# Ledger of designs, part 24: VHH binders against f4i9g2

Target 1, 368 residues: f4i9g2
Amino acid sequence: RSEKSEERRFDQKMSAHGAGIKTSSSAVPFASPKSRFLSKQEKFYPRCTPRLTGPQSRDTPPKRDTGIANEKDWGIDLLNENVNEAGTNEDGSSWFRESGHDLGDNGYRCRWSRMGGRSHDGSSEWTETWWEKSDWTGYKELGVEKSGKNSEGDSWWETWQEVLHQDEWSNLARIERSAQKQAKSGTENAGWYEKWWEKYDAKGWTEKGAHKYGRLNEQSWWEKWGEHYDGRGSVLKWTDKWAETELGTKWGDKWEEKFFSGIGSRQGETWHVSPNSDRWSRTWGEEHFGNGKVHKYGKSTTGESWDIVVDEETYYEAEPHYGWADVVGDSTQLLSIQPRERPPGVYPNLEFGPSPPPEPDLPPDQPQ
Short names: E, the ipSAE of ESMFold2; O, the ipSAE of OpenDDE; V2, 0.75 times the mean of E and O plus 0.25 times the DockQ between their complexes.

## First folded at step 8 (VHH; framework vhh_3k1k_2)

Design n6 (at its last look DockQ between E and O 0.02; V2 from the best seeds 0.00; counts 0 for: pae O 14.9 > 2, placed apart)
Fold by ESMFold2, look of step 8:
Structure n6 (fold): chain B 368 residues (1-368), chain A 123 residues (1-123)
Amino acid sequence: as target 1 above (368 residues)
Amino acid sequence: QVQLVESGGALVQPGGSLRLSCAASGFTFSSYAMRWYRQAPGKEREWVAGISSSGGSTSYEDSVKGRFTISRDDARNTVYLQMNSLKPEDTAVYYCAAPYRPWGYDRESYDYWGQGTQVTVSS
């Protein structure tokens, strides 16, 4: 089952914000420590199995900070026939695989495959489900869900999906990808959860983001971030990361940037709170005028401040490095899904919502 | 369901010692960090000391460092505060707290609290 949690980890390196300030932050660094509790030797698993043998094991736990996989990385290969099989591998482990399809109104069709395995002594197990969905409105969906546990009691869960639909506001095709990933230790108070999304349309609109949470014994951390490109040169990016210990120390870092045609701003805060509620913070900002001049400013609760105008070229990512053309090229299996054939004279029932496209999340305000 | 019961508060002379206890029930004690707070009349409740769920880490407010020691006994579901070299400014109601942090939710959380035990330091 999906664990609803919020996690924060810096997933992209943002190299330019805060550039040129004279002092290093004195705050405790981000606490996104890696845990080795679910890091196993990576196994090479072929994506297809022969007809008379069991499915290849798929008990690979997800890894932190890996984003959303492409459809090719999953190797989805749905069977055209119904299957209901089980057996035993040479190492004594058991397996099963099933397949089928569901039909519904408005041309709805879901082709699915489910497989799983269990070790000889029953101490570990895994399952994985694949599906393709379509209907007569042009909706297509490709998806995966996998989960497992090992003999140490560690457990994991992951979902992935790709969707094609027509956006009712723009009449443009949209491709949306998403993933949820979770892993928990069986032996210590440790684990993590991530939720990722990416959305694209044919005119260059792009929205990406993640919510992340982790815990390692006495420390917990959260990360949220978003990116929005309007397809016309406007970009908004932001992050909000924070952590705490069981003893009451808390710290964090947040920033945002907004740019168009070389004009825009960046701003952020690094902060720390001690167990007795004493708060330190340092804020900073940059104003970019599009003329080679940048206003840089900031202050801290310990009295540090600066306010300077420098000669500096403005650099920011004006367009996504991965956009519509890329996602279309990487979504050939999604796009190739064939809907049910429609009898003559039968027309789809179109049912789109009246709401506008989602707007980016509002970044945290600059602290006063 | 969660219950925290403090005991050991008393009237004591300056320079004296007390040992406070906090008996816990209704949760898995070894999974929780534990904290002591105090509140003097007319003042805000203030943090005094904390101990991690494993017992491997402790922390103290500056004014009590070297005089107070927090410890835990997981077999008895009890956290202790050993208070030495007591001063009149240590006079307060002392509270035991257990922070509750649900899996995977943001910076906000809440604490379970006991009803408090009175410590009075006077000549």
Scores: ipSAE 0.365, ipTM 0.771, lowest interface PAE 3.3, mean pLDDT 80
Fold by OpenDDE, look of step 8:
Structure n6 (fold): chain B 368 residues (1-368), chain A 123 residues (1-123)
Amino acid sequence: as target 1 above (368 residues)
Amino acid sequence: QVQLVESGGALVQPGGSLRLSCAASGFTFSSYAMRWYRQAPGKEREWVAGISSSGGSTSYEDSVKGRFTISRDDARNTVYLQMNSLKPEDTAVYYCAAPYRPWGYDRESYDYWGQGTQVTVSS
């Protein structure tokens, strides 16, 4: 049914009245004083403000990361000159700044800068170190290390590296990023640790991962995850997270996915362990057939179970969101590092540098 | 104005015990973690212990673990340091520290500190 209704136009006209008050006020010609713009020669005092004040550093622990920052975010700025300076501020705080370069075999060069400070009472201190490394093998590295403690007793340490490798045999370039962060509370039984890594090569191979640990009093949590792309369409992703409470309750969640060319699998587990050691778990899996069908199955310790085939489109990331092109674009400073001039006829000794010391064995995973 | 007043420092024999108090005023005491520091003659001030705002969490320097206990009474706006099994090495001026303020070379520095209280451990 129709109902139309109404227009109301309210017009109202109200009127123009014009009153013309002419007031003639005589514009006394304020003689604009010819302000002799004495061109104050702005003596460009080169504000060489001797930044006699040492660099300001962080007074708080770093924040936990969601990824590895790029070189731009770290703001790596090496001193171009050899500097060895120190001072005491009016407030009694002290600072130092130093730089240098180390030379080694195979055209190795390390440029470094270090700065730090201490509060007047010694309750707070910080140190930051930057470095740039290269040699004749194509090796290039940027790095930073930061550490500090504040008046609350908090302490922290963080490091970041970006490395360019050139494979001698394949001439394939590889860029690796790594970062570590840790902080401890001075007031609480609390701390956290994070390890991050990213590896890229020019063929599209990509590896990313992180290990995270945290403690707050009697609570603790762990997080591990990884991503692997082979550059040919194979993808592996996994996560493993667990936590423990003060009451002795434990819980965790883990999953893995593997895909290639639209075919793959997902699987996971959620589990809980009570203080009395009662265990609950749910396991699930998915098989993706690449034909729009997915086999889904799962079970729990409480008697839940399912096994079905459903019509579902498979979605996965066949390529990393951030890959070789991206890392190269974000590694301009790294790539701009100029190695020392190699003398004619001198070839770097391809002696396989000592295998990086075995990563300290992370304390054995407490047996589940 | 934030004020911290330490008390309880004394001369004690090795193996003795002492309880320090720090009365706080000028801020919402219950909302902030409190800390104890000490400074021995000719040495830098060092952190000794901390207690969270809730009092539920405590932390200690390694050298005092198991011997010292930090506690707080929010009703009295007071933080305590119970020191047991005192050693000559514990001889220092002990300071209470209130909430941390960002320090910079150009910024008004640091935590509110008390005047400190002298602890001397000597046979």
Scores: ipSAE 0.000, ipTM 0.198, lowest interface PAE 14.9, mean pLDDT 78
ESMFold2 (binder alone), look of step 8: mean pLDDT 81; pTM 0.812

## First folded at step 10 (VHH; framework vhh_3k1k_2)

Design p1 (at its last look DockQ between E and O 0.02; V2 from the best seeds 0.00; counts 0 for: pae O 14.2 > 2, placed apart)
Fold by OpenDDE, look of step 10:
Structure p1 (fold): chain B 368 residues (1-368), chain A 124 residues (1-124)
Amino acid sequence: as target 1 above (368 residues)
Amino acid sequence: QVQLVESGGALVQPGGSLRLSCAASGFTFSSYAMRWYRQAPGKEREWVAGISSSGGSTSYEDSVKGRFTISRDDARNTVYLQMNSLKPEDTAVYYCAAPYRPWGYDRYTDYDYWGQGTQVTVSS
């Protein structure tokens, strides 16, 4: 009975960012002929102020595995004036729009806008909230929250934040991005949750990570990964994945990579547990000596083992593909936030409140 | 494991008809929208038709509107593409697609499960 070892080709699509050679083709300005078309003064009938069609949002859950979008992609639109409006559309759906300013101590200002809608039968609803925050410490924040339910019973929630602050320990400027997304099926015992974060400082320190969880009936999976760059050439990357099938099979894969100045190590484990509780695992490691030689070793529970030194070039990313300069460039709206004017002689209280404890990575309560 | 198996591809003359079938397994078929794609030689894969999970909604690429009909049989976990009035331009490998996301969400799946495809050739 030939056990066909299904080689799950993990096609790591290494996105080869091809360096597009900007060939500066000098587009010769073709002199468009001055056609003398006579300016008939079309009477600009004042376009009737477009009937305030109530705001519309998507009626579907967010996409999975989309990471953290840039501020431009969110289309943050804050109203400058306090608005409180509501209406009913011709189809019987209702909408609302509201905005406000919250003021606090230490120059705290929060501008927010909120909008939402509900179908005529109440089967679908959505809400979107936008905000910007600032204080005299230099703290700036942009954020979005979106939620909804559709007629099929699907529900979703997502949030995005971009924050500029001074790090308490290093006194360096930091930009942090985070996103959380979740959706639940109205028809099946299915749902997913994703948490993403990116942290950058001006010295090149970078942290990226994600936690993902999903369930489909008896199937479930989780994924965690992280990247850390110290800005000095030290790199840490890791992944941890686990899944359970409907048949009760469990499998997991985890690895870690550490490098500095061409020297480093990789290690990992792949494991499988059958429904009958038979366990298989393979552990492997690599030591990279920086001299073109790699020590490779590993073993499995089936008796496989290797220990060899090979001639192999070491490849790793010493720097993040997206770093401080990039995030600053993509955070123009965040940076444009103007704090309240400080009265003369008033200095910001630099007592950074305790960083909210990292919310325990507790997966949101499994929908009971 | 999700599996999609396309069948029914053949050589036909212009103006002919074919019915493609895609047998699905490894997921709750009735909860998912299904789609057909095609890829002609030297061209990118293009969307052809889609059917909602309920079967109540169908959509088609403009070039196939009025000629192709997508349908599904949930009892058999099968999606069909009836192709009538076939043209040489319809020559392609046809692929059945199921959403990679096991959430029953019909809209905007970036990733799909694909079958191996079935060859449709329209030639005189």
Scores: ipSAE 0.000, ipTM 0.211, lowest interface PAE 14.2, mean pLDDT 78
Fold by ESMFold2, look of step 10:
Structure p1 (fold): chain B 368 residues (1-368), chain A 124 residues (1-124)
Amino acid sequence: as target 1 above (368 residues)
Amino acid sequence: QVQLVESGGALVQPGGSLRLSCAASGFTFSSYAMRWYRQAPGKEREWVAGISSSGGSTSYEDSVKGRFTISRDDARNTVYLQMNSLKPEDTAVYYCAAPYRPWGYDRYTDYDYWGQGTQVTVSS
């Protein structure tokens, strides 16, 4: 769903130039790592434990270009009580499990669990933390942080988060999802990171994007893109990708489009810069007038140019493939978080004096 | 903390040779490419040569190709520029640099480490 939508956004591009022969180093492909940051690990997933059942191992590294996971993929199941357990598996590996609660003003509560494991010789280890947050304003948050290392020296870190906001007055709901992923190779000077985000509101406003970075084999690369839908037919989409070598060669490709009701523009550039700052580029653009006419134009530093008006239907993605209704359907665990019950006699803190009123104790049978 | 110190600049007659050195400290030298630049009076600084972090790749500006050689010694944290067949147009302050790229870097920001330069003068 969301993963398919993300891949479709990257794979589709409209072009304003002909199918002629490419004539520059701009045809050089983006650098990408040959080595995956996935590693071989000894994993222990016992089906039965006679004395103590440890947590299911969550020691898998993140994968590149996979977007934001669904909440169900994490299997988040928070405990209602404080836990501090540890054990040793048959193969000599160890594990632990902790949980707790953090409380604050305005009904704030964070329920959390932390778990982890280590191999017998200490060469690999992992941790994973889950949490739920809520308060009396209708704020809810579900989150994960995981990290680990393996015997080959690879290491990784990943966060994932869903957030609900509700406007107190208008009842306008907003859902935000995000992920950050990092991995580093222990056998090569290589690593990558990604930040992903998706934001939705009940009126149809949608924002999505990613920032990505990596290095491998004396090359580094960047990718950024964004999509914005105002919920009323306005669309902005853009991509900016580039790479460089350690010796100073840089190259890239970027484009953007803006549309409303068949009227708008798109434009882009493919470029290359040598270490001595000599620049090649090829730019293009389209203006869509909403009347079946499209102005297409472009030029390059090698002298290529075109400037023409054609009869052409305007095609663009006017609505997100994954929007408010979809994210609501995929966020059932987030939406099911139960806030703290208000204790009798506790009211919002008002600025009348030097200290806020103390919160009363909650009975054991109250939700937390 | 990061320091790049060039040395070896001198006054030389046309056709002569010099070897420049750049001693580096404050970072893991073997993980960085190294570059030489030069700046003649009244001119913009220009790239001269580069060497990859592994030392397996080098590149040169066309006007110095075949005359200049860049090399590195990771045990001494030093990059060298051997300059042969010097010409009056090679007169400049020579700088070494190390391109630095932090995670999430802004491509419009110059993060490179620079030395203070060493003067090379080729007398006419």
Scores: ipSAE 0.416, ipTM 0.800, lowest interface PAE 2.8, mean pLDDT 79
ESMFold2 (binder alone), look of step 10: mean pLDDT 81; pTM 0.827

Design p2 (at its last look DockQ between E and O 0.01; V2 from the best seeds 0.00; counts 0 for: pae O 3.9 > 2, placed apart)
Fold by ESMFold2, look of step 10:
Structure p2 (fold): chain B 368 residues (1-368), chain A 124 residues (1-124)
Amino acid sequence: as target 1 above (368 residues)
Amino acid sequence: QVQLVESGGALVQPGGSLRLSCAASGFTFSSYAMRWYRQAPGKEREWVAGISSSGGSTSYEDSVKGRFTISRDDARNTVYLQMNSLKPEDTAVYYCAAPYRPWGSDRWTDYDYWGQGTQVTVSS
């Protein structure tokens, strides 16, 4: 097959727009911050509640994400007191729940809860840990770590966290989310991982992105993308996707765009490398002058080239569809974390003495 | 440690046949695709053939297709290159390689394991 045919076929495989539905790459949208909870019907699953003696078994691999979760999607619910409980379900499986506090310097406090289970024969197991962290600098963190394995040898691990902090230089508040998730098959050469992040500050700066990897037998694929909004109308977006077979065929597509006030550029490359290192490539670009003129150009290793100026309107997403106001509204649990009481210079009293007044706000999750 | 040891190179007449072997050790051979490369004097190393980890897929450089056959024997941790209808332009040092991609790595070739090479000479 020719370089043109291979590049066209690759484009179909990557985008699926040219009737090429059977590709090794996942067709994921650029900038996909949507909550996983809204995309999935609620399942009937009990959680760690007072009426259940133990948590529901979690011995299957998680699904691949379509966007980073918010705190509501996880349902983090920390225990108020130290707990150390264990039990056995009717089917012979075992479970445990434990919780505690870690204290440290500068007002550091970590409230945590850990739970897990194991099948009757021990062939599968899972653990899950939740935490809240805070200190006197105004740092707050909410997080989850999960892992497990099943009787078929599948294994998985995931983390998610959400952080509030103030930039040391500017004192500007920042909220950041990050997640990692991976799963591996026990029976096939198959697995995947994803790393996601979202960062926001109070002036409207926004950075989002993901790194993704997957393997199914003889094919591997990667996807990386990022978005950056400076909060003043400047936007940078980019994507870099590629795949490889064990036999040495590689192909990919990458592009970027950068705009401010209707002026900017887009550019990209679609490429293919055969096992003998022959490289086929097609590059393209657009320059937008902010006056209704757009310079479009490109070339390929097959000799194709173009260089034209057209009259066209410039369109791009100048503002993030999900920004600081949205993330603040979706981070209620994070923002409500109560820091450890700062001593006013008075040492704690014995049990029979009066207690100091509480902080102005009561902890939101006190027992009634 | 990982080792790949090629053998079977020789002086052969044009039109002759030769079978190269590459014995592997120090890694789980059945989990790796294997490739053959060759390098003629004064030229860059070039890919010749590849075989998937399962053995179910093979690929060949156009100039050797129909003449060379790559195969593997996982019980012996060995990959083979059967070379038929040899031509003078097939003269080169032949290397086997195991492409290594750490799970999740986005880099090419930096992690391949390579053999020491075996000389094949096709001359009248």
Scores: ipSAE 0.293, ipTM 0.745, lowest interface PAE 3.7, mean pLDDT 77
Fold by OpenDDE, look of step 10:
Structure p2 (fold): chain B 368 residues (1-368), chain A 124 residues (1-124)
Amino acid sequence: as target 1 above (368 residues)
Amino acid sequence: QVQLVESGGALVQPGGSLRLSCAASGFTFSSYAMRWYRQAPGKEREWVAGISSSGGSTSYEDSVKGRFTISRDDARNTVYLQMNSLKPEDTAVYYCAAPYRPWGSDRWTDYDYWGQGTQVTVSS
């Protein structure tokens, strides 16, 4: 019995009344993203402002992003006597202390002290070296080197230097500070490196900068920044940062700022690259005319673009927050270094050896 | 616990003499060098003299050479500083120090154990 299921063809003639929705593309004026770049003047906290980091424990790595400490913070204490001592404590830990006085040509003198300790099991150790240098040219130097490892397998190295010298070109007194810090984890594929420098002269010329590198397993970051003040009102600041995430995303941000007498420019770029290699970038610029007007322009790879003149006050730091007077005030120990007495008729050899070229930033040895 | 107790500080006239003593306890005294330091008002602590663990070697700050003598008595766990020809510039708190450094010491200044000090005043 062939039940003929009647396929009722419901021909519903739905009359397509093409209501022409006049999509009045009201061009919603792209509200220029209020550049909530309110340049909050990120209070460029002088990233190099000596953070009063109290003396760190000798069995722990240094803290990151601490900048360059001042003399007081380091607590530089050289031995006045020549010492060569070692001992073992009741707990089985060992220590050594040594000091020396090196003499050289041109009135060169180096006082140094070194000390260290080792835990009873040898799992932890630390070393500290302090030095004071001077010569007849007016050169003065304070420095410290610290290194250690702990029971967790962490290792670290830190150095600090403060130098007074006469600039070869300007014959101006210059104070230079530098610090390098690095630490490696004993438990993770993690480590970081920081290099900091500050240079000051008596005319207000100032240079500050830092290079920072870090890795945490699959994450890595790079940061460079610099500040330059010519002592006459010209200012240059720049930053360059990038990072790679665990997901393989890369991002970067860089900017530069140049100003003189209220006139200047800012420019920058922000970018990211997705794990699939899709790249996005935004470039922007600002021209400051010194008259309360700022030309702002920018574009992105997504088609965003702007070019406008706005009424905006220009804010920038014409002078360093920490300058010559400050560094001199904080360098009392450096300044107190007494050179050897110069014999009559002996003149310092002013052959300022070429400042060793900044050692090329040897890329951190890729851990083999 | 390591203890150092200084004594013998006094008011003396210029050209006078004093003998400071430092009694040590809490460690094997005979195995350690001992040192004297001084700190004048408003000045940093400065090294004055040192004596080796054996007592066979002594050292002095230049300003006190020929005037001061450091010695030790291991039987009494005591280090001495004989000070002769005292000058007003010698006015300070004098500290005894032992180069005993427990693990965990954080500062250079913590390398030695220090006493409380004894006041030496040289005045007319």
Scores: ipSAE 0.033, ipTM 0.396, lowest interface PAE 3.9, mean pLDDT 79
ESMFold2 (binder alone), look of step 10: mean pLDDT 82; pTM 0.842

